# Designs tried in a protein design chat: VHH binders against F-box protein At4g00755. Part 1

Scores and structures below are computed, not measured.

Target 1, 377 residues: F-box protein At4g00755, of Arabidopsis thaliana (Mouse-ear cress) (q8lg03)
Amino acid sequence: MDFVNNLDTDTSLSILSCLDDPSDIVRASAVSRSWRQFVVKYSLSKNLCLKLFHQLSNVDHIIETSNDRNGESSEAGSSSLMDTRLLEKEHRAFALLARGCMSSPIESCIADAIRASSTDNYPVESILNTLEKRDRIGRTPSYWSSTGQHKTTVPESLLYKLIGDLCLITEVSIHPFQAYFQRGHPIYSSHYVRFRLGHEKDNSPHYNNSQDKKGEPGKSSIESNYVWTYTSQEFSMAQENRLQSFQLPEPVLCIGGYLLVEFLGRVQTQEMDGQYYICVSHVKVEGRSLAKSFRVENVDDNGKFGLKVLSYNDPKKMEEMDAEAGQDMDAEAGQSQLRNLEQLLNLLHRHPLDVVDYVWPDESDDEYAESEDEAEP
Below, numbering starts at 1 at the first letter of every chain, in headers, positions and changes, except where a header shows other numbers; antibody chains aren't numbered by Kabat.
F, E and O are the ipSAE of ESMFold2-Fast, ESMFold2 and OpenDDE, as the mean of both directions, binder to target and target to binder. V2 is 0.75 times the mean of E and O plus 0.25 times the DockQ between their complexes.
[cut] stands for letters that were removed.
The coordinates of atoms that the task and the answers printed are left out; those that the model quotes come from them. Centres of patches stay.

## First folded at step 1 (VHH)

Design a1 (framework vhh_7uia_1)
Fold by ESMFold2-Fast, scan of step 1:
Formats: C-alpha cells, sequence, structure tokens
Structure a1 (fold): chain B 377 residues (1-377), chain A 121 residues (1-121)
C-alpha cells in the first residue's frame, strides 16, 4: 500500500524523515512517482546531508557535467517547474554525497606534500620524507626537520594536499622522529598537535608544480594563500617513538582539500646548539575521498561553493571496481616509487657521497667497545 | 678553505694491520663529529665508523667492531682508524668525512680524496 497518497503530508513526512540510510531514501524515491515527488519536494536527501554535515549548507549551486539535462526553456518559463527541476537536481547530488560520506571506504587521503613552515638542511630534511612510513632510506635518516629555535612557543606546520576537493577526514597519524644516530636517541617532537582543514583563496595562483618546487620553503606565507574553515582541538603528543593516531571527535568534511598540521610547544633541544627542533618521520591521514564523484568550485562568498557532480555512479561501487581492476593499487605504487626517486635525487643533489649503505647502531664508546680514544690522548 | 687529507693505506696480507690518518685543516676539528666511510671496487659506499667531536662517543659498523678503532688527536687535528685482523673483504678506498654536527648525524658535508687499502697476498 502506497501510504504517501493515503496519509496527510505531516504524517508521511514524519515517517519518511525516520530514514537514516541515503540508499533507503533513494530506493523510496524509486517506488512510485508519488514517493519520488514527495522525497524530492521535501528535500529529504539534502536534509539528511545537513544533519550529517552542517557545512553542506554552504553549497551555493550544483553543476552537473556532460549528462546535464536540456531543460533551459522550461526553467526560464515557469518558476514552479524551475523549482521542481532544482529540487530534482538537489535530490540526485545530495543523495550521492550522503552515500559517499557514509559508505565510501576509509583510505589514506594525502595526495601530496606542499610545504613546511621551515625546513633545516633543505632538501635532505624536507616534508617529502613524511609521505613514506619509514625513518631511513637505506641507512640515511629520513625525516622532516624544522629550523632550530630558542623559544618553545614558536609553532611549526606541515601543509598537505588531500585527494580531491571534498574529503571526509576521520583520523590523522603522526610519527615523531627519534634521532637514533645522536647521543641519547632524542625524540624531537612537540607537546601538542592541532589540525586545520581548508581551501586555497580564490585569487591565489593554482598550484601546478610549474613554478614551485614541491616541499621547498618560503615562497609565500601559508596564511596569504589559504583559508582555514576547521580547526581541531590541541591533541597531546606522547614523547614516544611510535605512530600516534589522533581520531577526530566527529568526522570532518574538508571542502577544498588542504590539511595543515601544526606543532605546538617545543620539547627537545639539540645538545650541539641548545636549540629546539621539531622532527617528523611520517604523517598519515585517513578518511573518505569523494574525488571520483565531486569537485568543488569555491566562490568564496562566506565560504559558499559550487558542487560539481562528475559521476552519479555510487562512489563505493566505483571504488570496488577500481580495486578489482588493481587501478588504485597500481597508481599508489607508482606514486610511492616516484616519491622514493625524488627523495633519492634530493640526497644525491645535496651531496652524492652522503648516499651511503651504512648503519647507525645505538652503540656508544662508553665502555662497551674498545676504542683508540682510550688508548690515545 | 677546508681540507681532509688521508694517508696510511697500502697493501697488507690477511690478518695484518694498518693505521689510517686524516689530517684536517680549515675548521676547528673538535667542533664536529668525524667518520670513516669506505667503497669497495664496483660497490656502494659503506660507513665504517664515527666519533663525536669530544672523542667520547664512538660508533662502528658490526663487521668491523672489535677489529677497528677510531680515535682523534685534537692537538694534531688528526682522525685515525686503527685496523687490525684485516680481511680480504676490507679491501676498499677509505674516505675521511666531516659530519655537519658535533654528534654523529650521518650527514657529511666534506670528504677527503680517499686512501686505498688492499688486503690480499
Amino acid sequence: as target 1 above (377 residues)
Amino acid sequence: QLQLVETGGGLVKPGGSLRLSCVVSGFTFSDYAMAWVRQAPGKELEWVSSISSSGGTTYYEDSVKGRFTISTDNAKNTLYLQMSSLKPEDTAVYYCAKDRYYDSSGYFDYWGQGTQVTVSS
């Protein structure tokens, strides 16, 4: 029995508003024309999205690509028909968006490393080193290092581009660097870490790698080129040599595709110069990228943006197809290989003879190993 | 102008000993960690040993530990590598290297020209 035709609007709306699954709302809209018109008319898919992510109230307009409907004359000639077509468009886009946010696989979401607030010994100790889960290449240490500071209050930051313009971020993981080649094996970290998510300013040059070297410091201030729409709490960093995972209290939708990791409160001085350093060997971000279904066109009017639909295929189904074909694994393996080559080239460029196959053991010449220092003055 | 000059290499039979010396000029020797790195024919560079700027901390590659001893003489601005119980596998060009830091970082900014050590009959 089609109860939408047989109950009052308030009762029908109350029943249908209890649907928590975007797939159920889409399926309800497929039952009959009356059900579809009701779901569309009362914006149930859009309302579900706004319940999940209030930031989606900033969608200014929806753009559909090559399969966009030819209805220009009808929209221009009738406000009622125009409203119906707009509601239909919203239903399609927000239903897809809700499915993407709720059911897309949680995966690694960093596309690229952009820059650090400072870098010591560039390019050897650059942000690029944080993209791989390791603390060495061969036997050469692999980490990002800030420049030294005498003040504990000077923050440092690492800037990353996320996969796609629309990403639901669930977790950020950071591995502090332990200097296994220095006396006492110090861990150069911070007391706290904080995360910001945002987008490029509309008037900034598009990042295209043509004029800027990836990981290179100092070309423009981060504040001059980016707008941060989300700022997390300050998470406490344990002073331990391990990958530390920081789960966001609720998943955060990043509109624009940029992540800033801020390090607050310096902890460890280097014995040589008495200065505080912050060093990181690995950064990992987990979330749901909606890059296969959506792009963002940022109009920067109170954070409002255009939502461009690339494909109405279920992003979960597209991901399953890609995984089955091995496409995602091949692309990720290729990117890892290119990053390894770039890091090796940076080492070779700085000092060719620094690329050595040796080990820095934690052995010291206290009394453990016989040394000529004890035999000679 | 910064220079590292290695001497003391040569031909020695297995089980023999050699003492390599590296005379340093153009920087304050005791401000930086120093290292010995070797390269066998047709192979990659292999780190051998490092010593802190104070001379108080030494590090060795496992294959040379107990056979090689690294030391410094600050008055002579000289780094030494005393090699004993030499094996054919120790045949290589040995390079003296200056670390960027006073403690061993693994990042070397200056190298000598190298001295050849050949362990054979």
Scores: ipSAE 0.000, ipTM 0.178, lowest interface PAE 16.3, mean pLDDT 74

Design a10 (framework vhh_7uia_1)
Fold by ESMFold2-Fast, scan of step 1:
Structure a10 (fold): chain B 377 residues (1-377), chain A 122 residues (1-122)
Amino acid sequence: as target 1 above (377 residues)
Amino acid sequence: QLQLVETGGGLVKPGGSLRLSCVVSGFTFSSYDMAWVRQAPGKELEWVSSISTSGGSTYYEDSVKGRFTISTDNAKNTLYLQMSSLKPEDTAVYYCAKVHYYGSGSYPFDYWGQGTQVTVSS
């Protein structure tokens, strides 16, 4: 049925506005030129995206890479042609965005660990340890630890950078740390966990080209550097040594690519000092990363941003992005392997007996004083 | 010169007993808590026992509690681990360590001895 030509505009809009799948709108636009012109003219892809994710109303402008098009357009100084080109651009971008949000594979979405609210015994017990699915490296425990506190009400937080500037988050998983080498095998956890998603408040003043010391305790308040656009409910943490998955009630679109995990209500004291600690061995985030297709530019304090389209399904660019993702996966695997090697080397340097075939009988006081990783402030 | 020297290891049959000794020099023994840590072949390091040098507090891993006794002789600057009812699972290199309480979850050890081998075999 060609109802677009045979029904009035309001009836056709009512029918087409009932399409709840972005793929159906794209298929509708492929039926005929009239259907495509209707979909474009009435911004159906954009309207569907806005219904699904209200944050997309904050798209200020769309930037397309010129490499996605072959051909020249003459500037035939008609405002009507410019309006049509803008609608076409919006249709392409929002159709791709909707498809990405609905159909992209669910994958692990953490790119980097940024900082913790506090860190005990830095760098040994840093947030970097939470990136890997383990609680030990060889003979050394692997986890993040907060500093000790006497009050149960002092919160802690872990800050992560997500893969890409647009990421639809479905689930966050937390593995509490159980101290298997302490009497009673205590679990250093919190009663509740809460998640926030957002962006850097100002990318300019806090941008540092020497971002090479990941996981260091922040000198600036997280609140002064980030804007949180989503805050979850407080989820109850079971006091169990297992990966605990927290499904968000609905998928959340993160614009800017930052996740904060907050731990609320301390549970366990350490016998040696009587202080409360929060320790985590692993953090995992699952969602749909749109990094292959989109970048976000200039997120302001009102949440307005530029949406940059990287590819509309160019095979060469898809292969280049797959090669980059493979290189990024190789780089992530390589960085994970490098972190493992660095942690092992640090352990071996601190405890050289771990690598020798025999016990080393003569270790001088000067050698241990010089190699001691204790903070000599 | 700082030294931790363990002795007393050896081969023993299941149900047997051994006494490990650790002679400490180069620091004031009575100002630090001391520990025994072990490593079985192909296994991770396992904390076994700790003692306050005042002798007022002792702590044991559950698997050795009631079978092992940690003690000190402050006048001789010596740490002991009396092991009884030994099991094949106790086979490990045993290390004497100086404890430093500087955080949750870490092995709070500043200095380690050279270790002594304990083998429990039928």
Scores: ipSAE 0.006, ipTM 0.276, lowest interface PAE 10.1, mean pLDDT 74

Design a2 (framework vhh_7uia_1)
Fold by ESMFold2-Fast, scan of step 1:
Structure a2 (fold): chain B 377 residues (1-377), chain A 121 residues (1-121)
Amino acid sequence: as target 1 above (377 residues)
Amino acid sequence: QLQLVETGGGLVKPGGSLRLSCVVSGFTFSRYAMAWVRQAPGKELEWVSSISGSGDSTYYEDSVKGRFTISTDNAKNTLYLQMSSLKPEDTAVYYCARGPYSSGWYEFDYWGQGTQVTVSS
């Protein structure tokens, strides 16, 4: 049935607005010229994206790279023609964006550790230790530790940069640290964990904060440099030596690519000083990164941003991107090895004369060491 | 070569005092918690006292609180145990021990050879 030609605009819009799959909107736009013009004119792809992810209402403008376009030389500019070009551009960008959010592979999304609210014994007990799935390097424990506190209500936080400026986050996993070298093997954790997603402030005085303060405790509060657009519920932490996964009730779109993990309610004191500590051995984030297709530019104080489209997907291009992802995996393995070397050097700076030839066996010796796939030194 | 060498033991009368010293070589002293552990004849090892790598935090077994003081001299890589009001039940071989980390005060990875303390009339 060709109802776009045979029904009024309100009836046609009502019918087509029932489409909730980006692929259905793209198929509708391929039926005929009239259907395509209708889909474009009434911004159906954009409206679907806004319905699924309200944060996308903050797209101020769209920038497309010229390398993905056919070079037909016919330039003309009237106000009406420019409006049509803008609607066509929005249709393409939002259709790709919706497809990315719904169909991109689930992957590990942490690119880097930025800063902790506090750090005990820096740099040995830094946030950088949480990037790798381990609680020790040889016999030396590997974890992030907060500074000690006498009050249970003082929160702590860990700040991470995500892969790309636009990520759909599905799950965050936290491994609390158990101090196997202390009496009773205490687990230094929190009662609750909460997640925030957001971006850097537009007028930040620091041009390259991530390069300047990677893992280093800063004097500025995290709140003074970042805007949090999403805050999760408080999830209960089990007081157990295991990786605990917290699935978000619905996937959350992060614009700007920053994750804050907040630890609430201190539970464990250290016998030597009677103070409460929070320690974490590993943090993992899973989601759909849109880094290969999109960049976010110029996020302002009102959350408005520029959406830059890097490429449009076709079957051959998707295969080439997957091959590049394989190469990126090798590069990421190299980055993990460089991070391991950096962490090892930090440990050696604090323990330069240590010999690793003695092992103290504890009661948990039958627990997991590492899998056979170890790509790390 | 990592070594912990205890000295200062000896024979003392009840109510007397002794200072034990442990000279450390082969590692950076201030990065590890250090401890004193003793073993009386025919008994199990008994932890006595620990000190953090910074020297700021100390912990004591209840039977020695107020009588023993643990301290460090980081410039000399030396751990001390000042013992006062000694009792016959303090008779033991005293070992210097290293914790595996700066806040590790109960589990130990390296031990000295021991020094004998005998409290007898």
Scores: ipSAE 0.011, ipTM 0.401, lowest interface PAE 9.4, mean pLDDT 77

Design a3 (framework vhh_7uia_1)
Fold by ESMFold2-Fast, scan of step 1:
Structure a3 (fold): chain B 377 residues (1-377), chain A 121 residues (1-121)
Amino acid sequence: as target 1 above (377 residues)
Amino acid sequence: QLQLVETGGGLVKPGGSLRLSCVVSGFTFSTYAMAWVRQAPGKELEWVSSISSSGSYTYYEDSVKGRFTISTDNAKNTLYLQMSSLKPEDTAVYYCAKEGLRYFDWLPDYWGQGTQVTVSS
């Protein structure tokens, strides 16, 4: 018996609203035309998504790929057919989104390192060193180092771009750096770590158009260019040379694809200068990336955004196909090679190619006239 | 979209010559310094040569200086590496690179597949 046709609307809605698995809603929509129309008409996939992730209430509009663009709601519908097309578009997008959030594999979600709040000996001790699970390359140590500070209360931060604009984050892992080449093998860490997730401001220069080098602090603060929509608790960092994993109490949907790692409370001074440093050898983020199926467009300062559907193919099926072809292993090797290349290019750029020819042997002494600080009382 | 496509590699005997090419798209080629880097099996990336955006200044790793010549053809958006007097130790995958940093999502093929140079019989 098809109960959607035989029961009243309130009873059918009550029964179908008990479905809490996105796959069950998709299966329900496949039972018959009547079931599909009911699922679409009452926005069951969208309502489940909003129940699971309140952040999805900020979806302003849905954009489908160019081949399916007829569903775009650029005009106010004056007919029930136009309303049905919009609801069908919402059903497709939110059904895929809910399935992605619940069923996508947990994977490493850092796409790139953007910059640190400070960097000592840039670019040698840059944030780029934290992307690989190592504390040395051959005999050369590999880590990010903050600049030295005399106060324990000065925070430091590391900014990362996540894989895709829409990513469900479950865990962040930090490996503090132990200076095995210094007397006493000190661990330069912080007492606490805190995580923020968010997006770029509409009026900020896009990171890919920035003239700043990765790991180099820009003139604008990180806070002035980004909106943080989630802030975690402060997690205690053990003063140990090991990868430490911090599981978020609940998975957090990141819209915009940016992660800030904040280090709070400096612990270790360097014997040579008496200053506090914070050093990290590795940062890893685990979650469910929706990059293969979705992009996010035009995130405003209130969190409103356009959801663009790239593909209705199951990301898990696509990954299984990619694994059989060996593409995932090739992609990981290429990512590591790309990061090594970026570090080499940063070293080359530290010694600018054209600049050496502007430095003449008769150049003046690098001593500058000391500033005369005179106050007229 | 930024793309770099390397070609011209192959098998060559010691003392032989090869010309590598890198076709660039997605940016104004003449505004950026360019480089060649290589990676031998089981080794780290090694910088080989760089050329300024004007083409007026060239720099070489000591082991290749006098044997390799880097050049550009701005009309063709192409970077070249002319390799002569090749040695077995020159065996590597060669990649071309633009100065500056890249966003992962903008380089899905990375700096390309590179081009394999093998110096042996």
Scores: ipSAE 0.000, ipTM 0.167, lowest interface PAE 18.7, mean pLDDT 73

Design a4 (framework vhh_7uia_1)
Fold by ESMFold2-Fast, scan of step 1:
Structure a4 (fold): chain B 377 residues (1-377), chain A 120 residues (1-120)
Amino acid sequence: as target 1 above (377 residues)
Amino acid sequence: QLQLVETGGGLVKPGGSLRLSCVVSGFTFDDYAMAWVRQAPGKELEWVSSISWSGGSTYYEDSVKGRFTISTDNAKNTLYLQMSSLKPEDTAVYYCAADTSYGYRLGDYWGQGTQVTVSS
């Protein structure tokens, strides 16, 4: 169609502004030079991104790597040329961002566990235990536990670092811990779970300085170091020993890469002391990480940030190339191995003689052979 | 420093009795809750009984109530499980456990275990 050349600007803008698919905007920009200039001039890719994710209005500036644009000109000193270059840069960046948000594969998005609001028997019952899909390691139970509380209204929280500075989160899954070794097999869970997404405050300690420690200040300390830009509804937790998945009503773009899981309303007391505990064996987060294409720089307390473009190559194609090189498999195996070593070191540090007294978890599969020996109706 | 040594296991006929002992060294009982747990071949760990050191409260899995008795001798630093009216379903390796927090019956410490076999 040649309507951009033959219709007035208002009519053309009205028609093209109805495009809600990044592929349609890219296709429109490929039709002719006039169509491409119109898409760029009226910031259609940026406007689509802002329509889909209002947080993107907080992009203060865009930084491109020089390798992606070798045609940089000294003529950029012209105001008119500078304005055109800015519009072209915004078009490229926001078109890639929209594509990433809508078309990148769904994957597991937790990079690391940072800390909990409280931890009982630290470091043995730490948040680190929630990173793997298990409730035991050999004969030893594997879970995070809060400290005991007398009041049901005291909340607990778990803090995680997400893969990359930009991550579109679709689902959070929680596996409550069932104390299979206690009378009545109690499930130490909460009535509700709530999720927050956000970033570190300016001039706060970096996440590598945050650790689960006995005497950690708790949730108020976590809140003081982070800014939460999204807070979900309270989801009801079923009191069942299973992985429970909570889909967010709409995918949420996390800028800064931090997730807080809050547990609200204590349910289960421990018979020995009459106190309420909250325990979790596994936390899983699914979404679209944009780490291969983007970095975020200098997130201020008002949410303004610099968007750095790392590559204009298709993120899915780049992932296939990385997988072909065995890089994703090696990285995932390495991270799991490091986490297992950290858990072992924590056990050795807390109770070094217990490792000598206990059978190595990897040497015993007896706990997992029940289906073979007692498959009863 | 810390050691848990279970003894007293063996082969017993159904309806028989057996007393398990756990000698604890390297820590004081008044700081911990103590428990017995068991694992039958090819099955998951099952909690059997616990005793609260402060207050002398005892707790039992429903399947062993009235048949098993947990007790302690503080002077000997020893935990006992007196088992009576034993059934084939009680066949398992029995473990002694110490809880460093009264919030959990199974804590940081597990013993080597003692085999109990109930067979005709």
Scores: ipSAE 0.000, ipTM 0.221, lowest interface PAE 17.2, mean pLDDT 72

Design a5 (framework vhh_7uia_1)
Fold by ESMFold2-Fast, scan of step 1:
Structure a5 (fold): chain B 377 residues (1-377), chain A 121 residues (1-121)
Amino acid sequence: as target 1 above (377 residues)
Amino acid sequence: QLQLVETGGGLVKPGGSLRLSCVVSGFTFSNYAMAWVRQAPGKELEWVSSITSGGSSTYYEDSVKGRFTISTDNAKNTLYLQMSSLKPEDTAVYYCTRGGYSYGYEAFDIWGQGTQVTVSS
């Protein structure tokens, strides 16, 4: 089938715009030169990404770290040629980004605990205790505790670094702490929990886990050093000694790799001092980390960022596809023109993806040219 | 090919000092958080100290705070634990491990073989 050449532009665009799987868009670009040029010219990969994640409209620029000899000694003087190279680069990067967001494995996404808004008996009752699924180590209780407060309205927060600069978050789980060693076995929790995702203000290329030396309010200091691009609804906390999972209504793309967990409305006082405490034994975050494929460089505090592509290689996805499917696809592509989406999807789903599907042989940054690098002095 | 090799253990008198070293091969440890975990005879594994992937923050178990210092040499892919004012209760097998910050040992995915530290007069 070659409906891109046999149908009008509007009809072809309507059919291809129905593709909602980024892998299908990449496969479409591998069918023929005409299909690739169409996919690139009409920015189908970028448009799908923006449809799925509006925050990606804040991509300021794209940097590829694969060997690009033309990038080092570009002699292109034509504005038109440079525009074409930008569209090709956008196609590759956004196709990979969309695929990562839809098909990367769900995993535990907390890399590090950074700090809490307050900590009682630091460091024994620190945020570090929340990284493990437990409430005790032998006979010693393991939990984070806020400092005591007389007012129920004073919020507390826990700050975490996520795996990678770019992570799609699906679920956050919180285990409140039950003080099994105190009279009445009180549960020190909050009425509500809320989540924020964002990045550091300093646009630092290095992970910096430094802590503020200032006293309370620690939450004010956290908010002054970070930009929060997403804030969730307030979820109700059950007053129960169990891991409670909070599914986000839609998966959220975290750009910058920071999560803030906020606890709202204090519930439980301690008999000894009459003050309200919030205690947590475990925090777990599930999502899709894009750390192996991407890095992010923050450009400004308005959410604009540079997207750095590290690799187009996805060994796991390549291993899931077999040579039989690709061979069958080529035979079927020789048939007369297909006219509906179902026939197109069946054709495309037989083609396994590899690095060559992201770059075309007539591109100056074609990865096949890298064979020359192995032979150099 | 991922390997952690600990050295520097031995017998020391109470109040003495030892420096443990952990040489990492197969990955650049500066990209990961690293930790020291110990196991005393007949006891469970106990987290001792952690250092962030950038080396910007260090964390210690209360019983060792002020006496032990964790550090890294990124050029040598080596993690250190400087132990001073050693006490008989510090007697344990010390393990170098790759992992997150925690009192727990369950978050650690690569372990060395351990090095014995004995504090006795």
Scores: ipSAE 0.000, ipTM 0.117, lowest interface PAE 18.8, mean pLDDT 74

Design a6 (framework vhh_7uia_1)
Fold by ESMFold2-Fast, scan of step 1:
Structure a6 (fold): chain B 377 residues (1-377), chain A 123 residues (1-123)
Amino acid sequence: as target 1 above (377 residues)
Amino acid sequence: QLQLVETGGGLVKPGGSLRLSCVVSGFTFSSYWMAWVRQAPGKELEWVSSISSSGSTIYYEDSVKGRFTISTDNAKNTLYLQMSSLKPEDTAVYYCAKDLGYSSSREYYFDYWGQGTQVTVSS
């Protein structure tokens, strides 16, 4: 039944507004030219997308690549034609955004480690160690450690760059570090963990020129350089040597591509100095990255931003575009791998004669490392 | 061949200063936490100070805080303990050691020990 042609506008809008799946609106737009024009004219894709992901109301403008038809009528067009082109542009962008948020594969979303609030014994115990699923390299421990503190209330934090500027985050996983090289095998963790998602506050030349070295301890206030648009509840940390997964109650859209992990309430003192430490061997983030389809530009103080769309090509061409976008991300991942490799080489050079394996022969309790999962531990 | 050789001990009057040195050979000095441990005649071992492999993290036993300074010279593979305002209670054999961490049973777990250097504070 072609009800768009046979019913009044209010009735048709009422019926189509009952659709709660973005794919249903896209299917509706494919039924006929009349249905497509109706969907575009009444901004149905945009309206549904904003109902599902309110953060996308901060899209100030949309930028499409030079292959898009958006500029074809600028000089010759009337105001109504320009308005129609804008509505078509919004329909395409928000339909693609909704598809990305609902249907993109869930994958690992950390691109790089930026800095920690503090780091003990830098660079050996840096945040860079948390990027890989291991607590040791051979017999040498691999973890991030905060500096020691006398007060239990002093928080620590780890700052990460996510894959792409637009990511729907579903889960964060933390592996606390158990000091297998110390008798009693203490776990240096926190009572609670909290997550924040956001973007860089200031992109001025002065800010860029003052940026710290990656992995190096940050300035005392990370908040002064970043704007946090989402803050999670405080999740309880079990005091156990395992990867602990914290599923967000609802998936959260991160605009700007930064994640802060905060550790709250210190638990374990070191007997040698009586000070509290927080140590982590691995951090993993799972979600849907929209990096292959979108970039975020010029996030202002109110959170408004420009949305850059890469292309609306067919699946084969989208795969080619994914390969090109992946080259940029592969370069970033390659840089992260290079930095990790440099850190690993530093650790190996510092501990070439480590006899920890002889001193602590019970390896089965705390031996998890990436090199050989089930074979040749 | 792994060796730890302590020097700089001697007889000093109360309130005096002394600098202990430990030359390390046979392993990469800057790869390990290093410690100073002492033993007074007829007493148990007492940990004095530890320094991280990078030299950035330092800990002291409460009775020596503000009086002793631990430091490293990686170019010379040498660990130092600068002692000031020495007291008769500081009289002990001082050992440098590779630090493997702390025991929950309150025993000190050190991999390699030097032969020690005698510090006597007398008067």
Scores: ipSAE 0.000, ipTM 0.140, lowest interface PAE 18.0, mean pLDDT 73

